# Ledger of designs, part 1: VH-VL binders against Beta-1,4-galactosyltransferase galt-1 (galt-1)

All scores and structures are predictions.

Target 1, 206 residues: Beta-1,4-galactosyltransferase galt-1 (galt-1), of Caenorhabditis elegans (o16374r189to394)
Amino acid sequence: KMSICVPALFGNGYDAKRIVEFIELNTLQGIEKIYIYTNQKELDGSMKKTLKYYSDNHKITLIDYTLPFREDGVWYHGQLATVTDCLLRNTGITKYTFFNDFDEFFVPVIKSRTLFETISGLFEDPTIGSQRTALKYINAKIKSAPYSLKNIVSEKRIETRFTKCVVRPEMVFEQGIHHTSRVIQDNYKTVSHGGSLLRVYHYKDK
Structure headers, positions and changes below count from the first letter of each chain, unless a header shows other numbers; antibody chains aren't numbered by Kabat.
ipSAE, averaged over its two directions, is called F for ESMFold2-Fast, E for ESMFold2 and O for OpenDDE. V2 adds 0.75 times the mean of E and O to 0.25 times the DockQ between the complexes of E and O.
[cut] stands for letters that were removed.
Atom coordinates printed by the task and the answers are left out, and those that the model quotes come from them; centres of patches stay.

## First folded at step 4 (VH-VL)

Design c13 (from c07 with heavy chain S56D E58Q; framework fv_canakinumab)
Fold by ESMFold2-Fast, scan of step 4:
Structure c13 (fold): chain C 206 residues (1-206), chain A 120 residues (1-120), chain B 107 residues (1-107)
Amino acid sequence: as target 1 above (206 residues)
Amino acid sequence: QVQLVESGGGVVQPGRSLRLSCAASGFTFSDYGMNWVRQAPGKGLEWVAIIWYDGDNQYYADSVKGRFTISRDNSKNTLYLQMNGLRAEDTAVYYCARELYWDSLEFDYWGQGTLVTVSS
Amino acid sequence: EIVLTQSPDFQSVTPKEKVTITCRASQSIGSYLHWYQQKPDQSPKLLIKYASQSFSGVPSRFSGSGSGTDFTLTINSLEAEDAAAYYCHQYYSLPYTFGPGTKVDIK
């Protein structure tokens, strides 16, 4: 069972179409549960209808998360709080949990392998609790391009500053914003790789 | 409260070496990339170097590449800049700054700076 | 590298007047531009991020706009405490670069 945690989203410029594509594409890849943390007050009517449809059909778990109005460092604690909440919701329930945003997709590099097969291979060593993956930017120049990785121009530079993780929830004690901070046992490993088998594509509006 | 405190600046002769430190507190240091930025007296800001949150990758401005080395010790919440082959042009106040990416909602904290003077 | 240019280099303004500072990038950087304020003998402070987003605690008289290659920082009604140097900074690609700065003085 694979799941996704989408941490707190505020003032991010997403629309209903992107949400639909995110949920449908990840469902197609074998993701069974998507946990979405939102401030309901900031969603437009179309986005609210879309999220309600998927929540009602048990494709997502929608969690309303309201942060204090003041933002002087509170967002750091807010992001960590939603990440922590999501980790705990998946412990004992999900085999692999991904941490990414609506504009980010985990994609196998080897096209003939499923996402589950790729992840299972990465976690073949039973002491690995977390896999950290480099990010690659995609410039979405055409409105139809965001759904097709074949036709999207990706920047050749790989971004390692803002990595994303897939973890075994039961092995993680503390999950950070960009990496796994602590595992439950000293012999468990957090592994970083350069994207030879799995990549995160981040879609930009340009 | 988030704090960054630079130290290690001073007066040195051309060709010598100096190591700067930046002590971080009030946040999870290992979650952030860190930068060094400098400012020559009466001049503007010049970016010097970045190091990724895990210490595995670094990038440098062309003006310092091959002479300066950025490093970090996450167990001590400390950032370093090793400066070799110092030149008069390296005279500046050196600031450490926490990386802020485009989707961050946090304040970007800068240290108070430490002055490096390269003089004969 | 991406070169940032700022206009004007220096501006002396009477209190309560509107100040407009322009930053131009040598290539498109989307919205990956930040504005910093630096007062005399102080470290720079982040004022506006991602071209137009203000931090909490930044007075509402400050606003940013623009995308691609042309960006503007506006101080709607200048206060005495706003006398400072203002720098644009691109975060789109390494090496990171800063504009040369605009110094704003009170007349």
Scores: ipSAE 0.000, ipTM 0.436, lowest interface PAE 15.2, mean pLDDT 77

Design c15 (from c13 with heavy chain W102Y; framework fv_canakinumab)
Fold by ESMFold2-Fast, scan of step 4:
Structure c15 (fold): chain C 206 residues (1-206), chain A 120 residues (1-120), chain B 107 residues (1-107)
Amino acid sequence: as target 1 above (206 residues)
Amino acid sequence: QVQLVESGGGVVQPGRSLRLSCAASGFTFSDYGMNWVRQAPGKGLEWVAIIWYDGDNQYYADSVKGRFTISRDNSKNTLYLQMNGLRAEDTAVYYCARELYYDSLEFDYWGQGTLVTVSS
Amino acid sequence: EIVLTQSPDFQSVTPKEKVTITCRASQSIGSYLHWYQQKPDQSPKLLIKYASQSFSGVPSRFSGSGSGTDFTLTINSLEAEDAAAYYCHQYYSLPYTFGPGTKVDIK
């Protein structure tokens, strides 16, 4: 069983159709549950309808996360708090958990392999608790669905400072926004593979 | 190569104003939150202020609220600290530091500091 | 405001000895703590992030541990170049706060 944690709160500019594509494509790849943290008071009607549909069909878990925005940087702490909450919700429940935003997709490099097969191969060593993957930016020229299928041109640049992780939740003690901060036992490993078997594609123009 | 260079420090009388600048190079300035941290002679580090990556949000330590204003100009890759109503207690080396939002909010790079002395 | 306290305030150590510095928070801050090193007449330098993760290029003799309210920075074999002030810093809540510092000197 695989799940996704979307620790980023909703920002301006997301279209409900892009969220539909995110959920549908990840479901097709074998993701069974997507945890979404959102300030529900700020969602427009189309987003609320879309999220309610997927929540009612048990494809996502919506978690209302509203902070009084009184101070600069409060949402930084909010993102770290939601990452921690999501990790705990998946511990003992999910075999592999991905941490990515709505505009980010984990994609196998070897096209003939499923996402689960690729992840299973990366975690063949049972002491590996976390895999850290560099991301590639995609220029989003076309803003109509299916979004990710129409925007296939990636930049050659690999972003090693902004990475995303897939983890075994029960082996992770503390998860950061872009890396696993602490594993539960000293013998467990965090690994960076640099995009050889798995890549994260980030869509820049939203 | 990441560089942060502070300027604008000097000797100033109590009650006067001074503006500090921090020139950034070697990275995309508009992707990072920026902080000011000060250190009085022989004392420890004291956090002063933060500004968000886009310049829209700011927060201040209680000791400087209402007197200091943090700002930035992303087109010039420059951070500012406008200091008004200066007091002897504001005498310190002032450092700018960048905050890595997409990791763990660490101050991964600091400037060399600029000395502000508030004295008669 | 979250108050950080450090112990000891000063430590004079012979080369190759183990140095332990503690930082305590007035409330639980999870692992949202960084450690910085400041050499005389120099800017602070990040050593450890997230309580226990070494920053890039930092020697392996430096390590961090702890969570909640109690944190430790360890230098397992002190080198002459490690004579410096060491500061903990919490980023769990604004306003950000630093510990008062621990000065490590060589005998």
Scores: ipSAE 0.000, ipTM 0.466, lowest interface PAE 13.7, mean pLDDT 78

Design c17 (from c13 with heavy chain L100G S104Y; framework fv_canakinumab)
Fold by ESMFold2-Fast, scan of step 4:
Structure c17 (fold): chain C 206 residues (1-206), chain A 120 residues (1-120), chain B 107 residues (1-107)
Amino acid sequence: as target 1 above (206 residues)
Amino acid sequence: QVQLVESGGGVVQPGRSLRLSCAASGFTFSDYGMNWVRQAPGKGLEWVAIIWYDGDNQYYADSVKGRFTISRDNSKNTLYLQMNGLRAEDTAVYYCAREGYWDYLEFDYWGQGTLVTVSS
Amino acid sequence: EIVLTQSPDFQSVTPKEKVTITCRASQSIGSYLHWYQQKPDQSPKLLIKYASQSFSGVPSRFSGSGSGTDFTLTINSLEAEDAAAYYCHQYYSLPYTFGPGTKVDIK
C-alpha cells in the first residue's frame, strides 16, 4: 500500500500530458492513490479535465487548494500546509507515502526489484519512520510526449540539498518540504541515504 | 567557512535613501535564499525581507513594503537592500542571514550587522 | 501574521541553576520554530532548530521542546557565558516573525 502526496500545485511548468504521464507511470510502479493539491485558478481546461478523469476513476484524490492568493509569499506556505494535510489523510490508511512533485519520480536502482520491494527493504528496521532520498537532474531536451521516456539521460552529479522523502505516515508527526521535521516517538528514526537502492529523478525544463 | 559581511550603513536624514550590501563567501551563494533582519537599539529582532536563491521572488514585512527593495547579484555573491523614504522608525542594525529553502529553513549564519541611523 | 510571545521578558539567575524560557504562537506552527542566542554587541546565532534539534557546536545543556503553539527552551545548568537575549522564530509562514526576546542575566 503506497501513496503519493503532491503538495501545492499552482500550474508552474506543468501541462495535461505531463500529469497523465506522472499518474500512469506511478500507477505502473504500484502506487494505489495520488493526493494532488491544486489551485484551480492556475489550471487550464485540459489540466482540469485530466484531473477530473483520474479523480472519477479513483486513481487520485483531488483537493482544491484555491485561496484568495497574492503570488508573493504564498508558494512555500502552501506547500507546508498541504504536506501536513496529506500526511493526516494517509495516517492509519497507507503503509508508505511519498512526497514528490509532478516532475519527480522515485525509481529503484535495482531494476529486477519492484518499488514496493525496494521500499520494504529500506524500512526493514521497524523504528525507521522516514527515508530521505538524494536526487539526480534530467535536463529536458525533448519537449514532446511521452516526456519522461524521451528524456532519460541524467546528470552525473547527485543532489543532496533538494531531497524528497518516503515515510510511514503513522510514525511521522510533521513533514516538511524536503525532510521529515518530527516523528511521533523519540525512538523513531529519520534517515538519509545516498541513492544506492532508490533515487529521485527530477526533470528540469531549463 | 561561511561569512556574511554587511556594509552601507550610516547616518541619513528622514525621506532620503540608502543602499545596504551583504558580501557572501565560503559557500555557493546561488543555492541559498537570503533574508534581511533588523534590530532597533535596545529592542528585539524584526524580519524585513526575503529573496529566493535565483532572485525571482521576494517578500517583505508590511512595515517596509513599497519602500524597500531586496535584490541580489549571484555573479558577485552579493545581497542588497535598497531603502527609500527612510523614517526615524527604520533606525536599526541591519543583519543579512542565510536561509536554505530546500533543506534548511533556519537562519544558520548571520552577518555582523550594519547600523542605519535616521535622524535630522 | 503569526504573533509570538515569550515568557519571562527578563530573568536574573544564579549560576548553575536551570533556566526555562517559553514561546507561544498565536496559531499552530507544528515544529517550525527555531531559537537564537544573542550576546551583548554580537550577532544572533542559531541555537536550536525545528523546536528540538541542537545546531552544530551548541553545548548539551541547551535543549528545546514543544509543538503546535507552546514551545520551551531549557538551559539545564546556567554558565556565565549564557548571559544573553534568547529569541524564538517561526518559519511556518511568511511573513516570518520573532518573539520579543527573553533577557537572561547572572545574579
Scores: ipSAE 0.006, ipTM 0.492, lowest interface PAE 11.9, mean pLDDT 78

Design c18 (from c13 with light chain Y92W; framework fv_canakinumab)
Fold by ESMFold2-Fast, scan of step 4:
Structure c18 (fold): chain C 206 residues (1-206), chain A 120 residues (1-120), chain B 107 residues (1-107)
Amino acid sequence: as target 1 above (206 residues)
Amino acid sequence: QVQLVESGGGVVQPGRSLRLSCAASGFTFSDYGMNWVRQAPGKGLEWVAIIWYDGDNQYYADSVKGRFTISRDNSKNTLYLQMNGLRAEDTAVYYCARELYWDSLEFDYWGQGTLVTVSS
Amino acid sequence: EIVLTQSPDFQSVTPKEKVTITCRASQSIGSYLHWYQQKPDQSPKLLIKYASQSFSGVPSRFSGSGSGTDFTLTINSLEAEDAAAYYCHQYWSLPYTFGPGTKVDIK
């Protein structure tokens, strides 16, 4: 089983269409669980309806997250807290967990391989607990169903300054927003990939 | 090579205003969060404010909130700190620092600092 | 706000001796702690990030350890150029805070 943790919805211009595309494309790739952390009071009616529809159909687990109002910069603190909660929910439950936002997609480079086959290959060494993957920017030209990776137009350059991880949750002690911070045993390792087998596509606009 | 150069410091009377600038070069300024950190003469470091890479979000230390405004102009690769209602306790060397988002939010590069002295 | 405490305040050490500096947080901050070095009349420089990872170009004699509330910076064989103030810095939550600093002088 593969799952996704979406750490928190902050400072985003996401609408229901982005959320639908995110859930549909990841479901097509074999993701079985998507954990979404959000403050329902900040959502418009369309986004709230969309999230409830997918929650009722067992495609997502929707977690209502309320942040301390008084703390300056609670955006970072809240994201780390939700990442930690999500890691714990997946420990012993899923084999591989991805950490990405609604505007980010993990996609295999080799077209004949499924996402699961690609990830299984990357984790062939049983001491690997985490794989860190570089971003590749895409234009927001995908408008409506049927949602398809064929319609993605990406920029040529690879962005290595902002990365996202896929992990074996049982091997990770502490997960950050952009990297795995600590593994549970000293002999477990984290690996950084330059995007040769797996890439993260990131929408350029809000 | 990465460079951050602060300017705008000086001697100013209590209650008045100063605007600090931090000129960035050698990197893509618009990809980084930026911070202001100050240090009173002979004392330790005190965090002042942060601004997001796109300029849309700002956060302040309680001691300066309501008096200081952090801003940036990404087209000019420049960070600003507008300081109003200056007090004697604001006397310090002010540093700008770049924050690494893809790693661990560390302040990997700092400017040389600019001295602000608030005295009568 | 999270308060950071450093020990010792000051240490005068002969060359080649081992120096140990501790930083204690008022609440658990995981591994979200950086160490900076500041030489007289210079800006701070990043030394150790994320409690234990050396920043690029930092000599191997510097190492960091710890998690939660207790952190240590070690200089295993002090060199003359290491005379400086050392600050811990937490980024677990805003407002960011720094420790009061430890000044290391060479005898």
Scores: ipSAE 0.005, ipTM 0.451, lowest interface PAE 15.8, mean pLDDT 79

Design c19 (from c13 with light chain S93D L94W; framework fv_canakinumab)
Fold by ESMFold2-Fast, scan of step 4:
Structure c19 (fold): chain C 206 residues (1-206), chain A 120 residues (1-120), chain B 107 residues (1-107)
Amino acid sequence: as target 1 above (206 residues)
Amino acid sequence: QVQLVESGGGVVQPGRSLRLSCAASGFTFSDYGMNWVRQAPGKGLEWVAIIWYDGDNQYYADSVKGRFTISRDNSKNTLYLQMNGLRAEDTAVYYCARELYWDSLEFDYWGQGTLVTVSS
Amino acid sequence: EIVLTQSPDFQSVTPKEKVTITCRASQSIGSYLHWYQQKPDQSPKLLIKYASQSFSGVPSRFSGSGSGTDFTLTINSLEAEDAAAYYCHQYYDWPYTFGPGTKVDIK
C-alpha cells in the first residue's frame, strides 16, 4: 500500500551501493513500489546495471528523465516536474506515498510498530492529506547485508529548515493543489510533527 | 528542560532605542526558528518578528518594519530584538517563543516576558 | 493582512459545561491555524495546532475543528483550571496575525 518517489537524479553523491541499500532497506520496511527518476547522462555503468536489475525484477519502476544539459534553474524545475509526475502515477494506486532521496529514510520511533502501522496512526484523522517531518542528520554507516536500520551509528542534529513528506496522493491533487506536498485544500490539511512517532534520517557521510 | 529567559525591558522615552535579549537553554538553539510576540497591557497577542534557525531570513509585522531588527547569536544561544524609534504603541510585554519548525509558527515554548514601557 | 475574529469575546461558564469558541478568518487559510491558552499572569501555551491536532500533554477535553475561514475550539466539560484567555493564530501568510482573544471565566 506504500510507495516512494525518488526525484530526478542529477550530479554526484550516489553510487550502486547507495541504490542497493536504499531499495533493500525500504523493501524491508514494507514499501511495495519505488519510483526512481534518473538522468541518463549522470549515471555510471555500475549504477545503470543495478537499476536495470531491480527494474527487470519488478522491484522498482525506473523512469528515464533526461535533460539536454543541467543548469541550476533547470535542475530545480526538473525535480519539481518529477515529483509532480510521480504523485500523478500514485493517485488512485497507493494509499501512502513518501518523497525522499537515496540518502533519506523514514523510520518509526516505536520499534514494535511497523512503518505502515505508524503511518496509519498519523493519518487517523481522514482530513489529513500530508504529514511533514524534519530531517535528522546522522553520523551514519549502513553496513553490508543483511541490511538493517539498526546499523545506523548516531545522530548529529535535527534540521528544522528542511522537511520530508508522506502523503495520501488522492488528497494532494484535489482542486487548487499544486506540485508540492505542503499544499492543503478546503477541509484537507498538512500536519507537521516533532519526530515523536516518525523520523526522517538523512545519511550525511561527507 | 527547555527554558527561554527574556531581559532588557524597561521604561524609555518616545524616539529612543532598547535591545531585548532572550537566553535559551535545554535544547540545540541553532536547530530552531525563533519569534518575538508582544502583548500590550490588558490586550491580546501581536506577532512581531521571526528569524530562521540559521539567521539568514527575517520577517516583521507591518507595525514594526523599518524600526525593529531581529537577530541571533547561535554561539551564545541568544535571540535579540533591537527596537529603534520607539512609540507609545510599542508598550507591551515582549515574549520570546520557539517554533517547532522554521516556517510553521507553532510556538511550543515561550519565555516569561519582559515589559517595555514607552512613556513621555 | 488576514484578520481573525473571535466569538464570544467573554463568557462565564459553570464547571463541567461545554465551551465553544469560534475563530473566523477574513480569507481562506486552509488549516494553517493554531490555538493558544493564556492563564492569568502566565505565558501563552500551545493547545491545538493545524486546526485540529492536539499538542503533546494537552488534556483530551480540548479539541479543535474547522478549515478555510471557520474554526472552532471546544472544551468538553470545563475544569476550574481552564479559566484563561484563548487565542487563534494564523500562519498562512505574513504578517502572522492572532485573534483578539476569548476570555473564559468560571461562575
Scores: ipSAE 0.000, ipTM 0.435, lowest interface PAE 15.0, mean pLDDT 76

Design c20 (from c13 with heavy chain G33Y; framework fv_canakinumab)
Fold by ESMFold2-Fast, scan of step 4:
Structure c20 (fold): chain C 206 residues (1-206), chain A 120 residues (1-120), chain B 107 residues (1-107)
Amino acid sequence: as target 1 above (206 residues)
Amino acid sequence: QVQLVESGGGVVQPGRSLRLSCAASGFTFSDYYMNWVRQAPGKGLEWVAIIWYDGDNQYYADSVKGRFTISRDNSKNTLYLQMNGLRAEDTAVYYCARELYWDSLEFDYWGQGTLVTVSS
Amino acid sequence: EIVLTQSPDFQSVTPKEKVTITCRASQSIGSYLHWYQQKPDQSPKLLIKYASQSFSGVPSRFSGSGSGTDFTLTINSLEAEDAAAYYCHQYYSLPYTFGPGTKVDIK
């Protein structure tokens, strides 16, 4: 069982169409559970209606996460808190958990392989607790309804300053925004994938 | 044990070419971005070039752009730096460094360095 | 390109004293800064990654702090083996750049 954590959806930059595209495409890839953290005060009505539709139809778990205070760096603290909460919700429940935003997709490079097959292969070593994958930017303007992974055109350059992780939640003690900070056992390892089997596509300008 | 061993340095005249190699062992070379960093005698570190894990993308410091070419052969676990149009200011110890991206793109292992001296 | 400056250029310190090295970036780089140690005639070694995280095996007397444009490397109690040059390095954007270095000697 595979799940996705979408940590700390705060502010503008996302629209209802992007949310629909994200949920539908990840469901097609075999993702069984999507955890979405929202600050209801920051979302427009269209996004709230879309998220409620999917929540009511049991396609996502919608978590209203409003920070109790405002401080310098509150966004960083909020993101880390929601990442931690989501990790704990998936521990003992799902086999693989992805951490990505609405504008990011994990996609197998080999088209004949499913996402689950690709991830299972990457985790064949049972001591691997986390896989970190670099981003490839895609032009948001290339997409059209209905959106398709078949039509993705990405920049040739790989972005190494920002990465996204897929983890075995039972093996992770501390998960960061861009990387796994600490595993439960000293002999468990975190591994970076070179992008030959799995890629993360990120919309360049939201 | 992770090891990076540079070779190919030496004394060359201005305007000539030289090719440096960095032999990697003890890890899966094809999973890592690789960098060249140089250090002129008695001076600080200067970043030179990066190459992606698959060899498809490269980036260079302005001081070497158009003269140096970074490349790699993943089947031989070897990183290269082709240096053309050498100038006196290219005199330096050249280090290869592995870039680790499951943490924070840090240069976690460096080679011992190879000295390139450009003089007439 | 992003320019890094370090202060001081050189300092001579008695054993067990605290050493503070500052690195300043010409523009905000978040926390995308590493610190390296280079002993005479040796290759650089990673000390601190992501501004404040100690690399494995690095003694606890070394610590890093800062974000944005101002960063600090602290050695809480200098040991003889800490005599070296220290370099900051930004990886926020290409081209990558290093600071000019700070040399620390023992009195």
Scores: ipSAE 0.005, ipTM 0.464, lowest interface PAE 14.2, mean pLDDT 79

Design c21 (from c13 with heavy chain D31E G33D; framework fv_canakinumab)
Fold by ESMFold2-Fast, scan of step 4:
Structure c21 (fold): chain C 206 residues (1-206), chain A 120 residues (1-120), chain B 107 residues (1-107)
Amino acid sequence: as target 1 above (206 residues)
Amino acid sequence: QVQLVESGGGVVQPGRSLRLSCAASGFTFSEYDMNWVRQAPGKGLEWVAIIWYDGDNQYYADSVKGRFTISRDNSKNTLYLQMNGLRAEDTAVYYCARELYWDSLEFDYWGQGTLVTVSS
Amino acid sequence: EIVLTQSPDFQSVTPKEKVTITCRASQSIGSYLHWYQQKPDQSPKLLIKYASQSFSGVPSRFSGSGSGTDFTLTINSLEAEDAAAYYCHQYYSLPYTFGPGTKVDIK
């Protein structure tokens, strides 16, 4: 079982269409559960209806995260808190957990392999608790339904500098936004790779 | 053109501290992970530490954990290595190296190195 | 940590001859290995990335191969400018590690 953690989301750059595309494409890849942390009071009505639809259909778990006041440093700390909470919710429940935002998609490089097969290969060494994957952003748009991986259209490529992680939640003690900070036992490993088997695609309209 | 220039090396007695700097130019420093690699006189390369592009994550070789601290100031395009509790075995040329984390994590550019000699 | 070993430690070669340097990992590292060249009194230079991909500007006489635990760097026809130390480097997991190096001299 694979899951996704989407850290704290505050409304200003996302819309209902982006949420639908994210959930549908990840479901096609074999993701069984998506944990979304958001300040629901700041979302528009269409976004709220969309999230409720998927929550009612057991595709996502919505977790309301509202700060008493807002500033840049507090929002960063809020994301760390939600990442920690999500890690704990997945411990003992899922095999692999991904940390990404609504505009990011993990995609196998070898098209004939499923996401689960690719991830299983990356975690073949049982002492590996975390995989850090290099990002190469592809500016893409998704055609209207039916949603499929074949409907991702590249408009132009944009190189970026961020990395994202997929982890075995039972082996991780502390997870950061871009990196696993601590593993449960000293003999467990965090591994970095250049995206030879797995890549993260960044979906942007710009 | 990409340039990395190390400084701060010198002769220091055991148990003391030294801070190395690496000044970056010719690229957007804040977009690259940075590494320190050392080489003892006449010996091979030994990886020391990494810091991510945003300064949020660091990792160290076991030989320096608890004594060395890697840091960066993206507003000054500068990488640092704070070395405490120096030992004779820390004597080496220290290189800073830029890492392409969106490709194959290769060290594509290296500085010229700065020599640290720990002797009594 | 992953330990890398290289052979030979030292090799003295006639110009135009083929040079083969091997790197062995203590555990499987897939293809997550780079090769660096270091000339006397100079900084290391990236030569081959991801076991077999030539870095930009590197002469075609240099090639890399291998996967898992066994890797080779080949210099197809040695030139005088190739006298240097050669290091393998694994990035499969932190901490990163380097091989002990192979020194190549001209006869």
Scores: ipSAE 0.006, ipTM 0.464, lowest interface PAE 12.1, mean pLDDT 78

Design f13 (from f12 with heavy chain S57K T102R; framework fv_ficlatuzumab)
Fold by ESMFold2-Fast, scan of step 4:
Structure f13 (fold): chain C 206 residues (1-206), chain A 121 residues (1-121), chain B 107 residues (1-107)
Amino acid sequence: as target 1 above (206 residues)
Amino acid sequence: QVQLVQPGAEVKKPGTSVKLSCKASGYTFTDYWMHWVRQAPGQGLEWIGEINPEGGKTDYNQKFQGRATLTVDKSTSTAYMELSSLRSEDTAVYYCAREGYRILTGYFDYWGQGTLLTVSS
Amino acid sequence: DIVMTQSPDSLAMSLGERVTLNCKASQSVSSYVSWYQQKPGQSPKLLIYGASNRATGVPDRFSGSGSATDFTLTISSVQAEDVADYHCQQSYNYPYTFGQGTKLEIK
């Protein structure tokens, strides 16, 4: 019922281990569909092998993000185009769609609740189409397999300027990289929260 | 250091309209929905409506739909409530309040000081 | 409309006593209930949101509980500064509605 959209990568900032951690942790949290938009030209051999493994096992859907780019006079860039494509793929298919990158995780603050329970609570008001979540930086790297969130030191301050969204795809007309731009009906709400129930954790090596 | 500043009082005659202001500071104005709530003397609180400052979308209590109009001015971080066809029963303190959304939505984490609207002939 | 009914209408308590304020919804509001404290001549102040979550800066003697239709605000040891009107509110369905209030007094 839950899916993730990973927008187009720009540059070679991720390795195979990060991809494995991302897919495995989100699968453990109940994410059933992960859409990954990649620049095939910038992937190293290990990353290609890892993504192919998960794609072949139907854990992810791999999309070449160079495919949507055309000289047609529209105002957009690769990342926005992939966000739009992913939104449309999830409309009528999944109940909740998350937009985050490989080093970002949506994590319940209340440990006794599953991710689905937490999201269902945030969307209990049926007029809410989008939840914008503050990003919290984490200075420690996840090293263990099986993967876990143990041994993580998080920064105290919450970064509200950089946010990520979870949406009901059927209620969203236009999705941006950091926020929902337009909803389908005038009475639908786009709301933000400071991270007391759900946070986006951004992992850093330092 | 969130503040919502409202004028202290307004006096209007029956049949006229009033436009009340609520100036926000100490946070990003467009990140939070703004609500309007009134309280008649000695009575409980009554919800009027809500507005999203980002897109200007509004929702109203059906009791006030057609009489209340919520707007915002993003350049001055100010929310407005216009109430038309005033009658003596509209005499009340009118509050603006910011909606929180930490664990759930629909609760008001910061309130203005309120504007006392007196409707009298 | 969902009707929120508070009880009792007023209470007089001695300092240090435990006080319990009740709020009933005419239909299920899940956990979408907030409690506000309002002192004479002042704006309401958020105490509890989501039925049981204490707002920032609120003393730990205040606690909320309940779900569906029955909600309770508890003050474990009432202090002189707690003299106020207390309002419950639902945000489950539009229009958002408040209870009529409970007045808390000392003595």
Scores: ipSAE 0.000, ipTM 0.440, lowest interface PAE 17.0, mean pLDDT 76

